# Designs tried in a protein design chat: VHH binders against Probable flap endonuclease 1 homolog. Part 4

Target 1, 350 residues: Probable flap endonuclease 1 homolog, of Danio rerio (Zebrafish) (Brachydanio rerio) (b0uxl7)
Amino acid sequence: MGITKLAHLIHFDAPASMRSKEIGDYSGKIIALDTSIVVNQFRSALPGHLKLSPLAGLFYRTLAFLEHDIKPVFVLDGKPPHQKRAVLEKRAQSTGWSSSQSPNTGSAFNQECLRLLHLMGVPCIKAPGEAEALCAHLAKIGTVNAVASEDMDTLAFGGTVLLRQLNAKRDSEITEYSLPKLLEALQLKYEEFVDLCILLGCDYCDKIGGLGPSRALKLIKEHHTIEGVMEHVNRKTHPIPLNWQYKDARKLFFETPKIDDPVLAWSEPDEEGLVQFLCKEKPLKEERVRGRMKKFREMLLKRRKQREVNMQMGQTRQSRLEDFFPATRKRRAESAAVKESSGRKQFKIK

## First folded at step 1 (VHH)

Design c1 (framework vhh_gocatamig_d2)
Fold by ESMFold2-Fast, scan of step 1:
Structure c1 (fold): chain B 350 residues (1-350), chain A 121 residues (1-121)
Amino acid sequence: as target 1 above (350 residues)
Amino acid sequence: EVQLVESGGGLVQPGGSLTLSCAASGFTFSDYALAWYRQAPGKKRELVAGITSGGSTVYMDSVKGRFTISRDNAKNSVYLQMNSLRAEDTAVYYCARDSYDEYWGDEYDYWGQGTLVTVSS
């Protein structure tokens, strides 16, 4: 869910903060992922006996990232803030049919994810609170290069780079969001942007009734804070929530996670350990796991060989005939729709 | 850019056979799982058979032993050999590419337009 209409607002009011990218642009990059978001992508209305388990999905997804030379860091939810739990309970009571829930702290599934990712040789960190808040923090301090999420909340928590539609197996374009460019385009300070997000609607408190994204943005630009906005809205048409907890929500967005900077290391997947866990203890077919691991090793070998070839060509560039009679190079670097006038460096040559 | 094109459907007598073909383009075929689904009028689409990138197969119970799914990576094609056809097999058959290299679900990355199979005397 996340912050209501924020993606819409960015699309129409700050398109310069967005860029279309492809998976290859993230080769060598460290990317933080909320484990629950990755897991939820594998859940759908399927016949029970054919349903891909979330663990199997996490296994396949992790290999796909590694094959594209992406270094993933998975983050598990810790203890959710009481405000989020209260809001979710209120919403569940209103609908009467809410049955979809992410596993919380201490669930058996979280332990299974930790074990799987350890066997994959990939770092997995347990957040003290919201996983997304920790992902945003890691990007903010430079521990990771970006956060992959379908939720815009990363930007509200101060995450500097957000990637949406990151799927190593899809043909879809990845959308990259830059918080610094977003703040520049909107002409807002980060503190003003957080108040805007609260006015748009978040998981930690209610919002002013009837206030749409265009109006919320204009009010924040004019009055700078929620306190200022409250003095300038017609309370008859835009009712203020009773006992409104916006100050607590604001504090959650500003609060830095209480965790030491993690030491990140990636190692070779333990194929025999993975077979034991996924195939002997869980109902995944050994043929599938081993076949996928074989494909993974082949892709890594191809990439290593390509790097060797590229390095050799670079070393001997001036001595090769092709260097004296080069063919005309043609490369489409970026879509014209994503072009920006300031800060654009050079055309990309592959 | 990704395209899946089914062919081979038609009218056949009960007990007869048909081979369905799905020609794929716009992606690295050998990297993906492919599946055949079918939908009869007034019914939900159901998974008939699937084949992973590694060649592992799955079948719905009612077609096991009668249908065989196979792939030809050199030709970017997946096939469904249907034997001992029954009136209950009458449906539009769809080829689908699995975005996560697994045969599952009512929604995949991409679907073909479908090919009609009618089993009638």
Scores: ipSAE 0.000, ipTM 0.173, lowest interface PAE 15.8, mean pLDDT 77

Design c10 (framework vhh_5c3l_4)
Fold by ESMFold2-Fast, scan of step 1:
Structure c10 (fold): chain B 350 residues (1-350), chain A 121 residues (1-121)
Amino acid sequence: as target 1 above (350 residues)
Amino acid sequence: QVQLQESGGGLVQPGGSLRLSCAASGFTFSSYAMSWVRQAPGKGLEVVSDISGSGGSTTYADSVKGRFTISRDNAKNTLYLQMNSLKPEDTAVYYCAKDYDILTGYEFDYRGPGTQVTVSS
């Protein structure tokens, strides 16, 4: 899913909201990811018999994030809204092809992802609805620093920072989008931006026929709302859908996910548990999993030694490795209490 | 479109050597990291070696360290794998792969049809 040509519109009408970044810029940052984006990328790459399992892909990508000193938070889709299912059914009838079923949204596969990520010591949260909506919410309240996604929907849900191309190509630059700078550059209120996104095309309702990005932006700037736009379009050249559910789509973008503030903790991966799950129950080679885990531990030890050297040379910053591997149970309890207190403050203040 | 074509496989005795080649076309070869991956009969895919676009960085699976050498010739759009001291455990179809995902280290978006390497007496 995604909002049609939003990236194109931003590139030409609001380039000041974009910044080129590299992965090193996100060292120490907490980044929310839709788990389905990660696993779907692995399913598309190769013929089935040569493809890494989605679980293997999730394992390797999670280690890669941790090696770059990124703290990932994975989010699983909950129940999709009925509006999305209705639109997908209508599209399937028009094309004669159905994409409504995905193994990634299956309960058994979601449980496997939860188990893998628990064994890897990284947080995984099940969204009450769309994963993208929860990722956006976590960024908006400051629980995470950014959302990594291939879809621009994060911005429509009010997510303050979106990272695109984080996983696209080995040497590709990451594009960072800022919602506040985007709204400023377009001279739109957030509510106007949501209506623009609906006019561009989203997964929750139909769109007005024949409206391109430039025309949609112009109409929202002049008329502010979809209701205003409908008064000013020629219905013969730009037909309005019968019983158009744009108000329901708008409501979905504005709704706050109903979830308690999550306690985010990163712990040391359980190598023996990972071997049991991935190599004894699943068909991954034990030597490969253990070899990759050894490389990961060696990298973390090297980073720990470098921080100790830097601290001794007068560079004063808290060791991020201590966030992954608390020294004592008391320290772990104190960290959990601090996070709970911070979450409650974020809930009240934001 | 992107094309990868492996060659150089065959039957060899334990302790022998083979050199695999992969001819690449349809993309800017020097801009992409390349990998050799293999699949033994009845087993999953294993990444054997990786090389950066410039050739300045290489990585090897522990099972092949000291025995295999990955290299590339960017002027000829060709990837190589020199395999020495071959063992029966090295028997597999070997695939040339173009990396596309910065953070996976093991995912790739393209592969060739593969070349069979059989190590037996």
Scores: ipSAE 0.000, ipTM 0.172, lowest interface PAE 14.7, mean pLDDT 77

Design c11 (framework vhh_7xy4_2)
Fold by ESMFold2-Fast, scan of step 1:
Structure c11 (fold): chain B 350 residues (1-350), chain A 120 residues (1-120)
Amino acid sequence: as target 1 above (350 residues)
Amino acid sequence: QLQLVESGGGLVQPGGSLRLSCAASGFTFSSYGMAWVRQPHGKGLEYIATISYSGSTIYYSDSVKGRFTISRDNAKNTLYLQMNSLKPEDTAMYYCARDSGSYDEWFDPKGQGTQVTVSS
């Protein structure tokens, strides 16, 4: 569900905090992902026999990220806060939508995801609470470069870089959001931004009735806190919810996840282990798994060859740029891009 | 001054598709962001999608992501909404709106709207 109209507010009031990106811009980058983002793409409201296995989806998506030289870190939801459950249940009842749109929090499925991702050679972490909160924390402390999510909640939890529309499709546009640039553009402190997000509407409590995003922003800029805003709204036109739990919502956004900083390591996928798990224990066709692994190895080989070509071309182009464009910034940027495209190799800790 | 004329609505079965159009006049269409909003019978206005003046930045409500596509043709002063996998919950009067630059009013639909009814 996420924070209501935050993306629109950012578009119109802080467009400088957004950038259009391509998947190639993230070569060599460590990106935290909520596993539910991948899983939800493979669920359907259609009859069960037409439903793609979420494990198969996670397998294919992970290979696609690795083919683009992205180092994914998957995060599993722990126990959701009671505030979120109550709000989501109320919203689900009002919409009448299929449960396929709800978060998957099954512990058996989480164990299967952990096993799959271990066999894929990628890190998977269990969050103590919300996956988004942990993803945001990992970005905030610099453990990852960005968080991939369709929810704007990452920014409210203090995640420094949010990527939306990150997928394996070559022609899809990725939107990158910078929290520091957003706060600068809005002229807000992080604490003020969290209160703004609560006023816009979040998963943890109700909002003031009829209060639009531009007025919410203006009131936060002038009065700094929800408490200040409540002193200055007309309660007849903008009613305050009964037993409004905005303080509990605020606490959730500020709370640091109770987890030790993870040590992240990537290794080559274990094809035989994947076949054993997905094809012998689960009903995935061995031909599909082995065929996809073959394609993966071919893509890695093509990428390695392209990087070798790019390094040679980088040397030639660097010399050419020195002749026509003496600015060191341009040559350093292009050299850095070629170096980045060479990326870090996956490694396994013994 | 500003005139918006919506069209393309109709009765469709669940899972069906419709393409809505909005013909704009009375302002420099290419200079304004545009939106599609809807109003179910007896309920308030609900945001569906927005598109920037150039068409490069697009946002959707969670209820229509992956099913609806907003687009614009600045040469023809026309806004479009391609609607796929329609659900009964999509039944509403659909309006196009010019972004006024103020979220307090959000936008002010000036047209008559076009009715979309999803029923079997």
Scores: ipSAE 0.000, ipTM 0.121, lowest interface PAE 20.6, mean pLDDT 76

Design c12 (framework vhh_8emy_2)
Fold by ESMFold2-Fast, scan of step 1:
Structure c12 (fold): chain B 350 residues (1-350), chain A 121 residues (1-121)
Amino acid sequence: as target 1 above (350 residues)
Amino acid sequence: QVQLQESGGGLVQPGSSLRLSCAASGFTFSDYYMHWVRQAPGKGPEWVSSISSSGSTINYATSVKGRFSISRDNPSKTLYLQMNSLRPEDSAVYYCAREDYGDYEGWFDPRGQGTQVTVSS
């Protein structure tokens, strides 16, 4: 669910914080991904006993990122905060999209994801709480360059760069959000932005009734805090929830995940180990795994040969300049909202 | 050119049955897992059922298990969904999807327009 209407607010009130990008812009970049967001399309759609399809999807998606010279860091969810559990229960009951598994079944699948990613030679970290909070923290401290997620919550947790629609396709248009540019465009401090997100609606507490995004932004700009807003809102037309837990929600967004410094290393995938796991222990066809690995190795070889050619021609110097000053690109007239509103195609993105 | 064309939807009363069909062309149908996915207005897609390339492995969402039956006919390149004991909450556009893991090209990427099922009195 995430922060209600935040993407809409950013589109209209802070468009300068958004930038259209393509997959090639992230070559050499370290990107944190919530494992649940990467596999939820399959895991939420498929029963726990069909874990193979989500694992196969994770396998293919990870190879695609590596082929684009992206260094993915996968983050597994730990224990969700108690405030979010009621929201998760509502989601499970009202929609089949977010079908949750039992804790035991989810734990087993997380262990399978961890094993798969280890065999693929990519780092996977277990968050103490929500994965998106840890992803945001890793971006905030510079351990990763960006967070790939469809949830705007990354920005509320202080994640400095959010990538939406990162689907590892050559023709994909990615929307990059910059938290510093967003705060500048809205003329808000991070603390004020967190309170704005709570007023817009989040997964951790209720919101003031009838308060739309434009008015919420105006009130927070004028009064700076939820406490200030409450003093100036008409409680008859905009009722304040009784025993409103906004302070607990605020604390969750400011909370620093308690983890040891992660060791991030990318190594060559273990093809024989992958075949053993996916094809001998799971019913994935060996021809498909080996064929995909062959394609992966061919693409890595092409990249290595291109680097050699570029080095000989002096183009590596030009590429370095483009890392800091990318060439101007023609922007498609597509917005994040339009792409997210494509109901038929939304499953591809997430 | 991959094409999937769904048909068989309609307006029915609760407790009724419908049989959906999906005609596939442009690929070797017998090589792919196939899925039925549905989407109600304003909601995300919900996986309904899957069937392996040979038809030997079949699975259902808990919400439809015991009421729906997926099947395929590889010679005619057609996927079916037999829906029994329909409920108002089954109302949605139903899409036929090929399981495609190539280049991250749409895990459930339906090529057809879908077929509308409305369960109402």
Scores: ipSAE 0.000, ipTM 0.190, lowest interface PAE 13.8, mean pLDDT 77

Design c2 (framework vhh_4orz_3)
Fold by ESMFold2-Fast, scan of step 1:
Structure c2 (fold): chain B 350 residues (1-350), chain A 121 residues (1-121)
Amino acid sequence: as target 1 above (350 residues)
Amino acid sequence: EVQLVESGGGLVQAGGSLRLFCAASGFTFDDYAMAWLRQAPGKRREWVALITSGGSTDYADSVKDRFTISRDNAKNTVSLQMNSLKPEDTAIYFCAADEWLGDYSSEYDYWGQGTQVTVSS
């Protein structure tokens, strides 16, 4: 879902806010992830009645992050805000599907995700509301280094760093978005950017009819607020919704999630516990789980040995020095942006 | 009534140049992204160049550094300067407009009828 056309707007008007990265760039980094996005990716890819597939996918995905020395923090959705409930009800009516059956709405499956991640030794937090809002907040206050999501909403919630395509296709480059660079490129304050996102289209309220991204950006740059924009649109061609709830939507983007400081700790995965859960309680083959854990341990040992070699040679100092000189990363990000643009232009699938 | 009217097409020798024009009417031109797409015989329509309402430009790899898109908001026109033309550039060239871009390659609110460009060699 997410903010309508925001990725397209960033591509055209703020390409300098994007950087092409590889998974190795995130070694030692703490990354927040919306659990529902990971789960939904596996459900859509493998629709053949395999409820175990999303849980198994989460298991394999988590191991891959740990193998790359990434410290994942998984976040589960809490209660959706009442503004989004009306939208979800409308969608349920059009598709005939009940939102209460969603794994990310406190179903039995959420309990299974919590148990799996606990056995994996990684933190899992239930958001008081939207998972993405909490992920963005954790990045904003520096508790995590970045948010991994396919939705651009992270930026609207004030998340300072958004990663797209993290641990997607093995040959796919990661695209990193920087909110501070985005605001600089657009010449907007964060408050102005939130109003722009509401005008572009979000899940929390209607939008002004017929108002596209180019015009929305132009009007926000000139008039700064939705209130200012409303004074300068032709209400016959661009009708303003009756009792428009843009102020409530704005509050949701600015709202600080009410949560105590989370206890973030990473421990060694419990292989015997994982076998008990995935293989004895669930019908996953023990050989498959143990084989994957063996490969995981071998990669950790290889990484540990490489660290020892690097420390003796002083290589880690060279890598840290490169972090102060992001010119190469900026060039790669611009190349990735051009490639993504060209791919989408040439092929409708992209 | 919304209209996009292309002009400037014709026959040119390989290595030559042409400039295409698109005259727009019936909508708030300044607010729309404008694009050029082309279709060669027996091939799918392909996107060539885009210019946003703010003036940002983008080009397909096949035409980059050879073609230049520009707009004149006072005259409600968009133009495409085509240099170093190749026989492979032979196609019908379409002007297209979309305020809310969904896809560069095929989905636009408004389309012109097209202008023929033929490059001989």
Scores: ipSAE 0.000, ipTM 0.135, lowest interface PAE 18.8, mean pLDDT 78

Design c3 (framework vhh_8pnl_2)
Fold by ESMFold2-Fast, scan of step 1:
Structure c3 (fold): chain B 350 residues (1-350), chain A 122 residues (1-122)
Amino acid sequence: as target 1 above (350 residues)
Amino acid sequence: QGQLVESGGGLVQPGGSLRLSCADAGSIFSDYAMAWYRQAPGKERELVARIDSGGSTNYADFVKGRFTISRDNAKSTLYLQMNSLKPEDTAMYYCAAEYDWGSDYEYGMDYWGQGTRVTVSA
């Protein structure tokens, strides 16, 4: 789920903290991803014809990130906090029908994801608790440049950069959120922001009844803490939950994951190991895996060759511009017409 | 489980036109990139045209300016408009579908039709 209406609040009260980005803007960047978010995106959309859709999806999505020169770090969920289960149970009861959504965080499946990502040569870390909290921590300490998630909770855990809609589509619009710019725009300290998120609604405790985003923000700006807010709300119109566990929720957002700082390294995918795992132990077609790996290697080779050509031509062009400065510079500016992508070269099936 | 059914093939004179259709019997069409492939006798199957779930197209060099691929997601139907047909266009034409992973690459076709024959001769 994530923090209720936080995206709405940011859109209206702190738009300067958001930027629209292209996938190419993240070339060379290290991005932490919650594996369950990636897996669940595939499950909801894929038809029942692909039994291995979560593993197949993770395989294809990981190759797509690598093709865009993104260095993914996958994070697996550990044990969820008991507060989250209790809150979700209460919410299910209030709706009269349980959500059909079932995040796959089972130990056996996590082991399969870990094995797949190891064979793909990308780092995968098991969180002691929620993956999102560890992703946020890795961004806070600078181990990764950003966190990719659809939930705003990354910001509440102190993740400095959040990317939404990072789905590896060529022309996909990615929304980047900056926590420092958000805090500046809202004129809040991080501690005040965490209390605001609890007032808006989170997965770890109840909230004050009837309190909307604008009112919650105003009260935190005036009174700084949930304790201060409770002294100043009309309890008839905004009832305070009995035995409200906001202190436990606050603790969860502030706690640093108990984990040693990881050493991150990316290596070439093990194609033979991937075939053994996905095609011989699982029912994914060998020709499909090998064909996809071939296209991946061809793309990396094409990028390497293009980079080499660009470096060589750049040095030559610079020298030529110095020789004929006015005419060459003008011709170069005129030749800087919009580069239209012509159709791709044809592909043949094998 | 998925079923793609091609139609519209036939015999046509050089310089003529044909429109091929591919109907998907399922509700998965809108999430899929769709493509037309062809195979002439004694040759490998080759990509003719591709259209992703968002409507972006790419064409083989040998059909650029002559063929147009399009899709109707509401009707779960893919089309190939073929103009200025040449004898070398004679082939079996196959409809294919691949789940659209939102990448620049085809990850391999998930579903194939049985094909529709196109013959260009005087």
Scores: ipSAE 0.000, ipTM 0.247, lowest interface PAE 12.8, mean pLDDT 77

Design c4 (framework vhh_5c3l_4)
Fold by ESMFold2-Fast, scan of step 1:
Formats: C-alpha cells, sequence, structure tokens
Structure c4 (fold): chain B 350 residues (1-350), chain A 123 residues (1-123)
C-alpha cells in the first residue's frame, strides 16, 4: 500500500518519530479518516457469510470512535490523479495480471457513505482528488489533530500526524508517526523527504530499479534531489525508467487541495433514519441496529459518569460527549447567556 | 455441539393461537441473537421475528407485526413465539435459528436451524 518500505525505513533510521499509543490517548481529538480505508478493512476481515457489509462496518466503527470521545471526520475520494491510473495500468500489463483484486467503490457507494455519515451526525467531506491528500492537508493546517490511515503516503503529502492501526478495539496498539520528528531524525527538509519517497516507490510513477531504502536515504542526504541522485547512480545496476514521471509525482505531493475551509460539527445520530436506510433499504437486521444504538447511548452515559468521578479527583476534564447531542433551544439560550462556550464552538474549527 | 429443538406446532383454526418453544443447548444462549423463520409450501424462507441476546430488542416481519410476540428465557435457554390471530397464510414449517456471531444481515442463512415444527391453519 503506498510508499514502498517507508515504514521499514522509519523503524530503523527514525524510531524516535514513532510512539505506541492507546485509543484513550485520543479522547477529545479530531481525526480525519479516508472512508475507503475503513470500508476496505471490513471487506477483508471475515468470511463471506460472516462479513459485515461495508456500510454496516462504517456504522459500527463510527459509533466505536464516538464512544471513545474521538471526533471523526470522514473524507471521500474525488477523481483520482491520471498518473495513478496510468501507473497501475502499466504495471498490470507488464506482469500480465491486475494488481487490484478489491471490489470497485463507485460514486454510488460514496453517496451511500455520505448518507450514512449524515444520519450518524458525523462530518463527511468530498475531496477534489485523493482523500489522503485532503486528510494530510487538514492535519497540516490544524483543522484535525491527526490522520488515521494504514497508508504511509499521509506523511509524503505533508500530514503532520499519522495514526496506524486505529480500529477502536480495546486491545489494539496504535502507532503514531510525527512528520516533524521524522524530518528531524532523518535530517531532511520536507522537499528532500518527498524525493526520498519517490525513490522508495509510490503510486504516481515508477522507481529506479534495485534501489533499497538505506541507499536511497544516503543518496538523498548527499545529493538532495532526484536530479542529483540520477547523476551519481550506476545506471547499469540501477536502471532509470524511460520517460520517468517523477516530476509529476513530486507536484502531486506538493499540491494543496483547492477547497474552502470546512465547518466541522457533530450531532446526535438519527436512529429512525438509520433504521430506514440500513434495515428497510439495506439487508441489515433492525434488531442489531437498534441494539447497537441502545448500547451506544448506555456507553455515553457510563463514560460521562466516569468523567464526572475523575473530575472530582482532579485527574480528568469533563467529557465533551454532551456536545455530540444537539442542545434544546432552551439549553442553547441558557448556554449563550452564561458565557460558557467550551462546547459547540470548540467543535466548529475552520 | 449446537442443538435447537422446536415444539408447540399443530393444527389450529383461523383466529386461533399457538405458542412455539425452542430448547437450545451447546452454546452460550444469552450471547446470541435468535430468530424464528418459516417456510410455506412452495415458498422461500421468511424471517418472522428476531430477538437480541439480552431480549431487549425485537423485530417483526410486516406480515406478523401486532399478532406475534417473540421472547426468551435465558435462565432456561428457551426461545418462544406467541402467535395470535392466526391466518391460513401463516401455514408453514417454523424453524428456530441461531445467528452467526456478529451477523448483521437479514438472510435466509443462519449458523444453525432446528428441525422445525409444522403449523397448519385450516380455513
Amino acid sequence: as target 1 above (350 residues)
Amino acid sequence: QVQLQESGGGLVQPGGSLRLSCAASGFTFSSYAMSWVRQAPGKGLEVVSDISGSGDSTTYADSVKGRFTISRDNAKNTLYLQMNSLKPEDTAVYYCAKDYEGSWYRSDEFDYRGPGTQVTVSS
């Protein structure tokens, strides 16, 4: 997936940029997620007859994030770059097989995801291009605290914090990557790091043959750019691709998504709307959906109560779970009059 | 091993009532959602009703809503279906069914089904 062996390189050459975390460390945090990555986890996790539908998986995962006081922002793919499609086609032709065995996720399915997330009261943004690039941009400008992805490309797009293995399971270990600490540990500028990622192998162009991560890092440290590296490699042992599109790949990593700053707000899930969509139009069991929603409400009450206890001990601040539910008109007026605005205004980060 | 055994079926006149029971063994009964499914002669399987492991959540097919009531006794590992105001179209073999762990789909496929009990409503 994404940049070849970048995780390996980081482990050996920049371990200080990684930290082991637990889901509780992200309480109150806004996290951007590529919707396709969450969906794909559920398409491959179970045998066919036990398999959650991608929509059911998205429903369940979203509730689990909310139960942990995480504020998710889902991002849908727009039009993929022409370069990505061209590279995948070329690779398929040269090997005599297609590398993509995953089900196609069309625009119709994206509309279903958007509808589901709207009914769940969770923000969902349509990217102009790749969702990953927009997620990285939102983290870079501080609109979100982190990007959840299994794809290391987030770092190449300039995403400041990447979370791997964020799956809302109680026993899961989350790995957090910091781009600033990574650049510091490698002693690279961001522009040098992007060229390193291209040399390691990305989805937007070919790579120099036979160039491993240790040598690629050494060459970038010494020569700073792909152009410099090309003058200092033995082209017989490390062949350079014909008509190599590394400049186009570089531009894609540096390109800022052309969107207005999003307004992020979370509201109470619409249980009746969810039942209509998931159970009447889709083949999910109404008992399962309603049972899960009941457990969700019970978990929120339990966590709110635990937060109150912890607040009295002076160890934890009050949970923002109350802000997931829209205030009544009377409560909204009361909150405005008291001049206490730690709730909804904290959630409207542009 | 998982075992499900239905009882309480029989011949009844339209407007009558029957109570079906299903005795379950071989698994942690309270941890699994249970369903009643039926198959009329020459028709496919129809999911009639389901109930959560705790018994707190239930659903019903539109054809039986307001007439049938599903319930369970987790202490006795027993599932029930109270059938009132029976109609000739309710004539079918009724099966007790255990859902797959984590199953989210309305399907004619289940982890396990009992042998079934015949319900005949004569006109």
Scores: ipSAE 0.000, ipTM 0.310, lowest interface PAE 10.9, mean pLDDT 79

